# VHH binders against q9y6x5: the designs that were tried, part 384

Target 1, 379 residues: q9y6x5
Amino acid sequence: LPPKLLLVSFDGFRADYLKNYEFPHLQNFIKEGVLVEHVKNVFITKTFPNHYSIVTGLYEESHGIVANSMYDAVTKKHFSDSNDKDPFWWNEAVPIWVTNQLQENRSSAAAMWPGTDVPIHDTISSYFMNYNSSVSFEERLNNITMWLNNSNPPVTFATLYWEEPDASGHKYGPEDKENMSRVLKKIDDLIGDLVQRLKMLGLWENLNVIITSDHGMTQCSQDRLINLDSCIDHSYYTLIDLSPVAAILPKINRTEVYNKLKNCSPHMNVYLKEDIPNRFYYQHNDRIQPIILVADEGWTIVLNESSQKLGDHGYDNSLPSMHPFLAAHGPAFHKGYKHSTINIVDIYPMMCHILGLKPHPNNGTFGHTKCLLVDQWCI

## First folded at step 16 (VHH)

Design ha97 (framework vhh_8dlx_2)
Fold by ESMFold2-Fast, scan of step 16:
Structure ha97 (fold): chain B 379 residues (1-379), chain A 119 residues (1-119)
Amino acid sequence: as target 1 above (379 residues)
Amino acid sequence: EVQLVESGGGVVQPGRSLRLSCAASGFTVSSNWMSWVRQAPGKGLEWIGDIYYGGSRFYNPSLKSLVTISRDDSTNTLYLQMNSLRAEDTAIYYCAKTKDYESIAFDIWGKGTLVTVSS
C-alpha cells in the first residue's frame, strides 16, 4: 500500500488567471485540498528549465536544462527542440521518477512531461509516451490511470503534461479576455474530467494529486521590440537563444561584443556571465553563454523583423506575471488550506516526503511546504 | 536533413479552391508549432495561420473561414485548404517550423510553392 502521487502541469498557467476568471472545477478541487497562490519559479522562466526544476528541486545552473535552446561549450553539442533525446542534456540531475524506481523498486508513469521519454542515468520512466502534441488530454489521462491501476511493481509516481494555456497565451496574449476566457474554460473542463475519471476508477480518495504549472505569461506588443541587428552585426556572434533572454556566443573577443551590446536598448540588460545577478542562480554551468541579454517585461528581442508574439515568458522570476500556482488534493494534504508563496524548487522535497523517498541534494526547503501536509507540524 | 517541401501550387481560376501540402523530413510536425505564411509579389510576408502542439488552430482574422489548416501525423504532412480564391491570393506559400520549443515567430524552412489566381 505505498502512497501514490499524480503530478499534473498545465503549461503557462499564470497565477493571476485564478483571480480574473471562473474555474468551478478547479475551485471544487481546492475547496477540499490546498492552494498555493504563487509559485516563484526559477530563472529563466521557460518550459523545459522549470519542468525539470519541479522534478529535481534544483536551480537551472545545477540541473543543466538552462534554456529551451542550449549550447555546451565543452562538448560542442547543441540542444535542439523537443526532439533532442540525448541523455547528456538531462544527466546533471536525478529526477524524481528515477529516484522512485531506483530507491524503492517502484514503477513510474509519464504522459509527456519533459524528460520522461529520455533515459536519464540509464533509467527511463517504467511507462511513458513518446512526446506527441497531437495526443489528446483524455488519451494521456486514460494511459496514466490504466498504469496507476494495472502495474507491478506498482506505479506510485505519475506525471501528466498539457501544452495549454501556454500556446494560446503566446498567440493571443494574456490580456485578450475573450480568447483567454475560452481557453481557460476548456482547461477547467479538463480538470473536471480528471477528477471525474479518478472518482470513477476508485482512485480519488487514496491518490495525491498536484496541479501546477511551470510559469506565467505577460503581454507583448509590436511597439515593444528590441532589434539586435541595430546593436551588432551577426558575423560577430552565434545566437544560441533569442527572446526574452538572448544567449550570445561571441565569435570575436567577448569584451568587444559586450561593448557593442551594453547600451543598445534602455529596455534590455546585458550581462557578462559572471555579472548575472546572484538572485537568478543562473551562472555556474557551461551551457550558460558568455553574454546574456535580459529583456524588460513585455519586450521582445528580434533580428530586424516583426514578432508574432502577443504573449511571452522567460522574464525575471521576481515578476508576478511569471508565477504559476499550485493546487493539491489527497490524503497527504490539508483540506481548505490556502498558502501565499513557495519556491518551485520546494515541490521536489515535498513530493519525496509524500512518496517516502530520500531526496537527492536539492535547492528546495521542505519547511516551506510542510504547512500543506497533514502529517507535519506547521511552525 | 531537416526540411519542409511545399507542393500543390499552380494556376487556378478566381472563386475556386486549392489544397497545398507540406511534407516534413528530419522531424515530426506533431511535435512542433507549424505555420503557413505567404508572400505576394513585391510585398512582405503575411501570416496565414498555425496549428499548435495539441491540434488547436489559429488563423489570421482577415482570412477567417477562407482557409483551413490540418495535418496528417501518420504521413508527417501539413495541409492548407484555401476556398474562394481571389487575385489577391496570388503569392508564394511557405510552410514554416518554429525555431525553438516556445517561439511563435516563424523561420522559413521550405522553398515555397507559387499560387497564381488568374483567368
Scores: ipSAE 0.000, ipTM 0.185, lowest interface PAE 16.3, mean pLDDT 88

Design ha98 (framework vhh_8dlx_2)
Fold by ESMFold2-Fast, scan of step 16:
Structure ha98 (fold): chain B 379 residues (1-379), chain A 119 residues (1-119)
Amino acid sequence: as target 1 above (379 residues)
Amino acid sequence: EVQLVESGGGVVQPGRSLRLSCAASGFTVSSNWMSWVRQAPGKGLEWIGDIYYGGSRFYNPSLKSLVTISRDDSTNTLYLQMNSLRAEDTAIYYCAKHKDYESIAFDIWGKGTLVTVSS
């Protein structure tokens, strides 16, 4: 049988939720599979950038999805996370579903994973759902499992995306134990539904399943606001993205804008593009603006207004609160193995190996994930 | 007593809607895989659909768009909403609890409720 892989993302699933809440179904999955306790994501720690890094193995400066809101200095185009489907934004990389369809005579299936409803290099996922946040997990699961069982050429790579616990993390904050407990229990129940459905359809024994996330979540507060309007007038710049990483396009001399911002708040770092720390790998792309503001963990950048967010992400990728986890089960994976840390870009070459695909050049290191795999030796 | 009790059946005209209820006692509906099945006169059992403990619902493709399964966890009750009823929907309707998360076998089911679709 050709190798098959289902990649599942629960948006905003902070790694330490696993230790602070009960997940009977996920723990049962892990007991017979593998767990990576922390996945170090890419900067900025946002949904679209990190989901695209998972499926390309590239840093954001290389794959071109550098934020959820972007401006391209060369073409003068604007991107928003509000349903933008222009292939222009996604064409700087080749995601794994495109490689899967082009290298082998195989199909891909997608339920809402970012980019899968967009033709990328003139190739769209063989089966997909147009993004609509109102579509239930149940409907997404039903479509994915139908396509896994009833496709020719066979679906060998499938993706499933769910917006929780990110939406609730923003609304309640990750430290709201009562509300987050309810949300996380629901997610665990959905993981249970997923496993049960795969078993009932005879898919479970021969399918590799990865459950992961794009980022974590940190607690915000109305007492931790950075008012950008207190330091610089709106006439001096165009705002491309606001919080917690602000992307500033100067309307006047860049140095003058920088000087007005650099001492604005002790809870914010201000970088000229050339001075962005090398460890972020966030510099070499026309969609990265001339000045970037990076708020400290838990601080929100605002424009003379209060924030509605009690939780947020996008912060420094060295912060454990920004890290998701990875769990996996299937014939490619060891049983009962626990690993401490991988980089989110390492997921792509691992998935290519499982599917027998030649990876495009990428920033991942296969050696970091080989201890998870039954057909590999740890160095 | 561990039991399932179906209700809401009766005589209904073609094209109408009907909601069946299934009251559970001795166990929690939301913690179990639950199914609706039916048996037309002189025929075998036909699976209508399932609701898993997480709330995911799966339906017989031949009945897709005509039925909806739901539950009220506060009243420990399972529901089957049927729309656009046809003569061929005449059957005894059963709700059933699966033995466990993985088993297709039922360990608890009710005595059924009769639905007759006729003028």
Scores: ipSAE 0.014, ipTM 0.525, lowest interface PAE 8.4, mean pLDDT 91

Design ha99 (framework vhh_8dlx_2)
Fold by ESMFold2-Fast, scan of step 16:
Structure ha99 (fold): chain B 379 residues (1-379), chain A 119 residues (1-119)
Amino acid sequence: as target 1 above (379 residues)
Amino acid sequence: EVQLVESGGGVVQPGRSLRLSCAASGFTVSSNWMSWVRQAPGKGLEWIGDIYYGGSRFYNPSLKSLVTISRDDSTNTLYLQMNSLRAEDTAIYYCAKYKDYESIAFDIWGKGTLVTVSS
């Protein structure tokens, strides 16, 4: 039988939550597996971009999902982060489930992972659920485990996505210890349910399981707002994305719009596309707008009509508050090993190795994850 | 020591089949990405196919119906089965280990084995 892998994402699970709260079920998982304490995600530190980077091993400028809200100036198409199923947006990369299905007639299964309900290069996940946030974690888990046990060709790659703790992080902010404690305890209980279900079905001993996330969360405040309407009239530009990275499409001369924005706030950097820092790897794609605004950590870019979140993400990927973690268990992984840091793009080549797949060209470095794996020498 | 040693080459008539072997020492083929590559006289390297950890195989589309890659994990040996050999298949055949599976670069090469297809 081929190796099997289940990839689980808890959206917005900031790495230092592990230090500040108790996770008995996750700690039992880690005790017999591996922990990567920090995963350095890609810029911008948003849900759709980072979930696609996990499964492609590519920076956002390379895979084409550059934000949760996008505009392509060449085709004049608009993308929203809510259920856009046009393959155009996803076709700039080949995600691992597509590669998995095209090599030796394997199947893939997906419960809500971004992109899995879209045919990409004419290939859709063999088993999938159309995105619906009201579907319980238990129902997602029941479908995934059913497909792992009862499919031909066999399901060898499966994904499971859950919206917490991101939704609560936005609503309450990560510094609300009472509400975050309740949410994180519930997530730990869901991890306990996951492990128990896999054990009851006889899957646990032979299945590789990765638990990770796409980004962290930082505290925002009514005292840390950048009102764009105080700097520039909306008649001069089209707003493609707002906060904390604003994507500006000028309706007039680009230099004129840039000059109106460049001194708007000491807590926001304003970049012409070609001046975006190279370390972000966020420049070479038609979906990246001519002017990009990047707010400092904890600052929110607003309009007069805007609502404000108490927690947010999307900020500079060098910030520890933006980093998730990775934990893993299974026959491919060492037991009781801790590793400090990997890049989020490194997850893809590691997963390809575990599944015996040839990876497409990518930005990850397999050497960064070798110490996690039993079949590799760690020097 | 770390090495790859090919065997099974030679002169073969058109239309016949041939199996090449590649014996590995100092590392395990089942834990690595392994490749078969050939070089015809006066030409560059042509990739034939790969076999990966877990047993997945990937072939050059122009050669897929003519070749099969396999391994024997108990003897730490990689194989290339070739069917319906043509004059165009005359080449030095190499087995190689990728440096790591993210890389298109090889860090261990066999010495090569010559296959001549002639009447």
Scores: ipSAE 0.000, ipTM 0.158, lowest interface PAE 16.9, mean pLDDT 88

Design uh1 (framework vhh_8dlx_2)
Fold by ESMFold2-Fast, scan of step 16:
Structure uh1 (fold): chain B 379 residues (1-379), chain A 121 residues (1-121)
Amino acid sequence: as target 1 above (379 residues)
Amino acid sequence: EVQLVESGGGVVQPGRSLRLSCAASGFSFSRYAMHWVRQAPGKGLEWIGNIYHDDSTYYNPSLKSLVTISRDDSTNTLYLQMNSLRAEDTAIYYCARHIWGEARTSAFDYWGKGTLVTVSS
């Protein structure tokens, strides 16, 4: 019987929430499984880039989803949340569901994970739901569990995505304890529903389940705005992405645009593409624009207006506020083990190991996750 | 302040065409991508399409052959041309301003109040 894995993401689940709020259902899950307290995500710390890094094990410069808003100057194509289904954007890497289907005679199933409703290298998830934010967690769970039980060839890799607590983190900010406690309690109840459903269907004891997230969240303020229009006239450049990482495509000489921007704000770093810090692994892709602006934590780049966002992410990946966690349970995982930190790119080779797949070349290190696994030595 | 005002809705017979307008003010319209979204009675929001600053357009695949989005940056106006209208096109139609760098949360930061289109004979 092949091993089975369900990968669950709660978007924007900051690791620190686990210390500041009570999660009785998640704590019961962790008690009989493993917890990684911090997952160091990839830069930029945004939804599409990090979700694709989880399933490819690659830095953004390598898998090609380098931001939630992208532009390709050669083809004149635009990418955003509303128009994310062109395979052109996703074809620079091979996600695990494609490998699962092509390398083994196995099926994959997906409830809304970014990229799963797109044919990538002419392969789409065997079972999938087209993205629709109005579809309930329960309906997503019902479809995933049906496909895990009733498929030929068998579904061995399944994904489940949920938009909270990211949406509320943006709206209220992570420091709004009243609103965040309400949202996080609902998420914990959904985790309880997930475990109960898997137990009732007889899936729980033989299924590996990973619960993780793509990034954290930090508090923003109307007192921490960088007005880009105060430093450079918009006629000199095309804006590809704005905040907290601005992607600038110059309409005039690049050095002249850089010189107008470099002293714009003490709370923003300005980089020519070749000067982007090596530690970001954010340089070697044509979709990364010639000039990148990186705001300091909690600062918002705006175009001569206020911002309604009280929380945001996308900041430096060394910031603990940007880190999610990873919890896992199942036959592949130890029980009651706590680990401090892994890199988000390490999740992919670990999942390949659990499923018996040969990983594509990737930036993860299997050794970083071996202590989580029962069939490995923790030294 | 940012304002979006839709117009051009009303009662239309099946099979006919209708053009909706959205007048924008309070921001640099020419720099933003703009969206059209609709909500039929008792149903959720349905994304129709968007248009970028360079006039590149993207559409909901189920609607692509039935609609055209355009913009006039000189008048800060967004347009939605609808052809071969059917009863299921009855909805409140909203224009919305694009958010850079957001995914899987709200794709829009400002909305109009909407304009009602009723397709009936």
Scores: ipSAE 0.797, ipTM 0.906, lowest interface PAE 0.7, mean pLDDT 94

Design uh10 (framework vhh_8dlx_2)
Fold by ESMFold2-Fast, scan of step 16:
Structure uh10 (fold): chain B 379 residues (1-379), chain A 121 residues (1-121)
Amino acid sequence: as target 1 above (379 residues)
Amino acid sequence: EVQLVESGGGVVQPGRSLRLSCAASGFTFSRYTMHWVRQAPGKGLEWIGNIYHDDSTYYNPSLKSLVTISRDDSTNTLYLQMNSLRAEDTAIYYCARHIWGEARTSAFDYWGKGTLVTVSS
């Protein structure tokens, strides 16, 4: 029977949470599977960019979802969380569910993973749910497990997305032990529900399950604000994205805007697009604006007002606070193996291997994930 | 300091039109994307649409033929024009200020107290 894979994301699940809180259900999952302690995500460390990198194996400059807020100067189109359904934004890459459907004549299923309710290269996930934050985890799980058991051609790739702990991480900050403990315990209970549902349906022993996340979370403060309006008058530019990575589209000469912004705060770096550090792989895409501001960890860029965020992400991807983890269980994976780190772009070629798919050209390295897999020799 | 105040709600008969207003203060209104959202009795929030600083508009596909969003930056006012009102349009209508760079957590940082629209005879 063809191999099957369920990819689960808990948004904003910082890797370090595993060390500071108890996760009995997740620990039982890991005991009989594998754990990658840190996943080095792509820059910028935001939800839509990193979710698309997981399923394409590409840096943001290559897959085109370069931020959660984007603007295209040629078409005058805007992209944000509320208006993210235009295929134009997603068509610069081929996500794994499209590859799965086109190469192997198999079905894909999706519960809310970013991009799965959009036709990409004229191909939408075979089964999907339109994004709706009000839909419970249980309903998403019910649909996914129904499609995994009752589909022809068979569903071989399925995705499941959940908004927590990101929403609570923003609201309370990761250092709020009382509130974060409650939220993370609830997530662990959802993982327990997932495993029990798969066992009851006879799926558990033959299904590969990956639990991961797109980024971490860092503590913010009213004492760590950068007031952009104290640096430059708003009449000189259009703001495309604000914090912690600001995307600036100049209305006057780019060099004049740059000169007004550089050295304004010791807690942010100001880059002309061509001077963005090569290690970010964040330069070669028209959706990346002419000037990018990058705040230091825990600093928030504001427009002459306070910020209500106690936690945030989007910062430098070298920061451990920005890293998620990856746990996996199933016939493709070793049991009881711990690995230190992989790159988030490495997940895609690993998933292609598990499913028997030929990966599209990508930025991942299959060798980085070989030690996780039973059919590979780890040397 | 940031305030959003909706007005223009009331009781209207089915098939009629209604225009809602939202008066913004305490921030540079012209820089922000603004949203309209509604909540019918006993139901969750439903996004209606938004308008960017450059007057580009995006709508909930279920509502796009029935509503128009506009803004007047000289008076710091956001508008929602509704046509062919149905009983299903009975809801509290809120205006909200957009958050840059957020996805899947909250699209809004400030919103008003809402204005009630009741579609009945």
Scores: ipSAE 0.807, ipTM 0.907, lowest interface PAE 0.8, mean pLDDT 94

Design uh11 (framework vhh_8dlx_2)
Fold by ESMFold2-Fast, scan of step 16:
Structure uh11 (fold): chain B 379 residues (1-379), chain A 121 residues (1-121)
Amino acid sequence: as target 1 above (379 residues)
Amino acid sequence: EVQLVESGGGVVQPGRSLRLSCAASGFTFSRYAMHWVRQAPGKGLEWIGNIYYDDSTYYNPSLKSLVTISRDDSTNTLYLQMNSLRAEDTAIYYCARHIWGEARTSAFDYWGKGTLVTVSS
C-alpha cells in the first residue's frame, strides 16, 4: 500500500508556547513520535508566504508568494486574502500536492491549506474545500478522513489548516496568559480529537501525521507605533503592504522617497530592494517592491491612527518569537526523538522522501531532517 | 475616528435594480481597498467583492454577473450596484475597510452597521 501523509497547520503557533502551557494531547502525540523544537521560517514571517514555503521547499523570492498583500505593476493585478484565487500568483512553484498527483497517479486532499483551492499549473487538489473561516475543525477533519479512506486513486497526501492560535494571538497578544491558556487548551483538545478520529477509523498506525505551523507571534503595544505619515507625505508613493513590513512603490524618484524614510524612526530599517540583507532571501522577485521597510520586533507601522493589534508577526525570521515547531508521528518517524532546529524549507524534501516523490529543485536540505526518519542513518 | 455608513437599502420588488452607498470618514479613503459583504437571514457572511485604490475590482465568482462595485474618491463614497434582484439577495449589506497584509485572521478592520435589503413582492 503506498505511504500516506497528513500535514496539519495551526496558524501562528509560536514554538515556546510548548514550554509555557500544558498540552497533554500533543505531548502524548510527541511521546510516540518526534519533536522539532524550533522551525526557522522564511522572511517575511507571514501566513501565505510560509504556508507556500512548507509545500514547495522554496524561499518566498523563488515561489512568488512574497507577502499576504501583493501588487504586480505590469499586469496591474492585486493579491490579498479575499482575492487569492488567480493562478498567476501561485504558478512560480510546484506545490507537493501537484507533484503527488502528476508523478504517482495518486490523489491529494485539502481542508483549506493556502493554495489548495487554486488550479496551479492546471492542477487542483483532487479533493478540496473552498476557504471559509466559518467551517468548523470537526467538518474539515470529517472530510479529510473520509477522503483518506474512500478514494480511488488513493489519497496519499492530505492537508488540514486551522486559523488558531493566530486570530487570538493578534487579538490578545501572546503574553495574555489567561486568554492564551484558554485558546491553546482548545487547540490541544482538537489535536486529541484528531488522534482519536484516526484511531477509530483504523488510520493511526499506518498514516504519517505532521503537526506544524507557519510562524509565531510577538507582543505589540500602543506605545510602540511608527507613524509612516510623519515620515513622508502619502502623495509620493503607493502603499502595497503596511506592517510590520511595508512595501513602498514610489510615484516620484526612488532615491528621494528613500531619503525621506531612511532616518525617520530608530525602530524601523529602510531598504532599497538591492540592499535587503542577503540572509532574508527576499530580493529576486518582481513582486518585491522598490523600497521595503522592516519594523523592529513588537513595533507596528501605522497611518496616523492607532492599532488594535496586541500581537503580530511578519518580523525578522531570526527572532525566536517568529518560530513555530514541528511534531510528527507515523511509520516513517522515530519514536520519542527530539531535534533542536530545522529550516521551514526542509519540510518539503522530507515529505517528498516519505511519499516516494522526486522533489522539484528547492532550498531545503534533506540531511537536516534525516535523523527524524527510521529509514535513514543519523551519523 | 474611522466611520463607515451604508445607505440605500429597503424593500425592493424582484427583478429590479438597487444601488447601495457607503460614506467613509475619519481616514484618507483613496489609500484603501474597500469591500462589500452581506449576511442573509440564518446564513454566514458572504464576500461580494472589493475595489482597490486604482479602481481594480475583484468579485465573488457566484455574484460577478449580478453586481458592480465602484468608488468616488472625491466624495469618499463606495457603491454597490445590484441588478436583477432575487429573494436570495435579501440580506444586511456591510461596507468594510481592507487591512494590508492580513490573511486568515480578518481582511477588514472597520465595518459599517449595515443596510437591510429585502427583496419581496
Scores: ipSAE 0.805, ipTM 0.910, lowest interface PAE 0.8, mean pLDDT 94

Design uh12 (framework vhh_8dlx_2)
Fold by ESMFold2-Fast, scan of step 16:
Structure uh12 (fold): chain B 379 residues (1-379), chain A 121 residues (1-121)
Amino acid sequence: as target 1 above (379 residues)
Amino acid sequence: EVQLVESGGGVVQPGRSLRLSCAASGFTFSRYAMHWVRQAPGKGLEWIGNIYDDDSTYYNPSLKSLVTISRDDSTNTLYLQMNSLRAEDTAIYYCARHIWGEARTSAFDYWGKGTLVTVSS
């Protein structure tokens, strides 16, 4: 039987939540599996970019999903959560489910992972659910387990996405221990349900399961606002993305816009595209706008109004608050092994190895994850 | 202080056309993408479409042939033109302000109280 992998994402699950809250079900999963304590995600630390980096092994400048809000000046196309199904946006990379379907005569299944309801290079996940936030975790799990057991050709790669704890992290902020405790306990119960469903269906012993996330969460405040309208008149530019990374498309000379912005706030860095720090790997794509503003951790860029967000993400990817974790269990993984840090782009070549797929050229390093795997020499 | 006020709803006969308006105040309307969303009795929210500041429009594929979204930045007004109305178009219609950079949590930060459209003969 070919190896099988289920990749699960809980959006916005900050790595250090594991140290500050009790997760009995996740702890039992880790006890018989592996834990990577920190996953260094890609910049910008947002949902669509990082979810696509997990399944392509590429930096955002290479896979083309460079933000949750994007604009292409040549075609005049807009991208957002409400308008994310045009293949144009996703076609700069080949995600693992496409490779899985094309290299081997195998099927893929998806419960709402970003990009899985879009035909990419004319290939859509064999089984998928169109994104709908109202669909319960249990219904997503039911469909995934049904497809894992009842498909021909067999489903060998499956994905499952859940919006929490990101939604609550934004609403309450990560420092609200009472509300976050309730939310995280519910997520741990969902992990317990996942494991029990897989055991009940006879899938648990032969299935590789990865539980991870795309980013963390940082506390925001009404006392930490940057009013962009105090820096520059809105008639001089088109705003493509706002906070905490603003994407600015000038309507006048680029240098003039830059000069109006560069000294506006001590809590915001202003970059011409070519001056964006190399460590971000956020420069070589036409969807990255000519001027990028990066707010300091916990600061929110606004347009002459308050912000209702008590938590946010998108900040510098070197910040531990922006890091998720990775836990895994299954025949490919060691039992009871802890690893300190990997890069989020390293997940893709590891998953390709588990599935026996030849990875497309990518920015990950297989050596960073080999100690997690039973069939590898850990040096 | 941000306010969105929908108008133009009412009882309309099947097959007819109707134009809804949304008056915006308390923010620089011309900078924001704007959305139309509806909720039929006993149903969930259904996204109709949006319009960006450059007048680019995007629609729910199931509704694209039946609706047109437009805006007038000089009057801070958003419009929804509906054609060939059917009984299933009976719903409360909301306009909503776009959020930059959000995914999978909420597409909108402010919306109006809605305007009721009843399609019956």
Scores: ipSAE 0.803, ipTM 0.908, lowest interface PAE 0.7, mean pLDDT 94

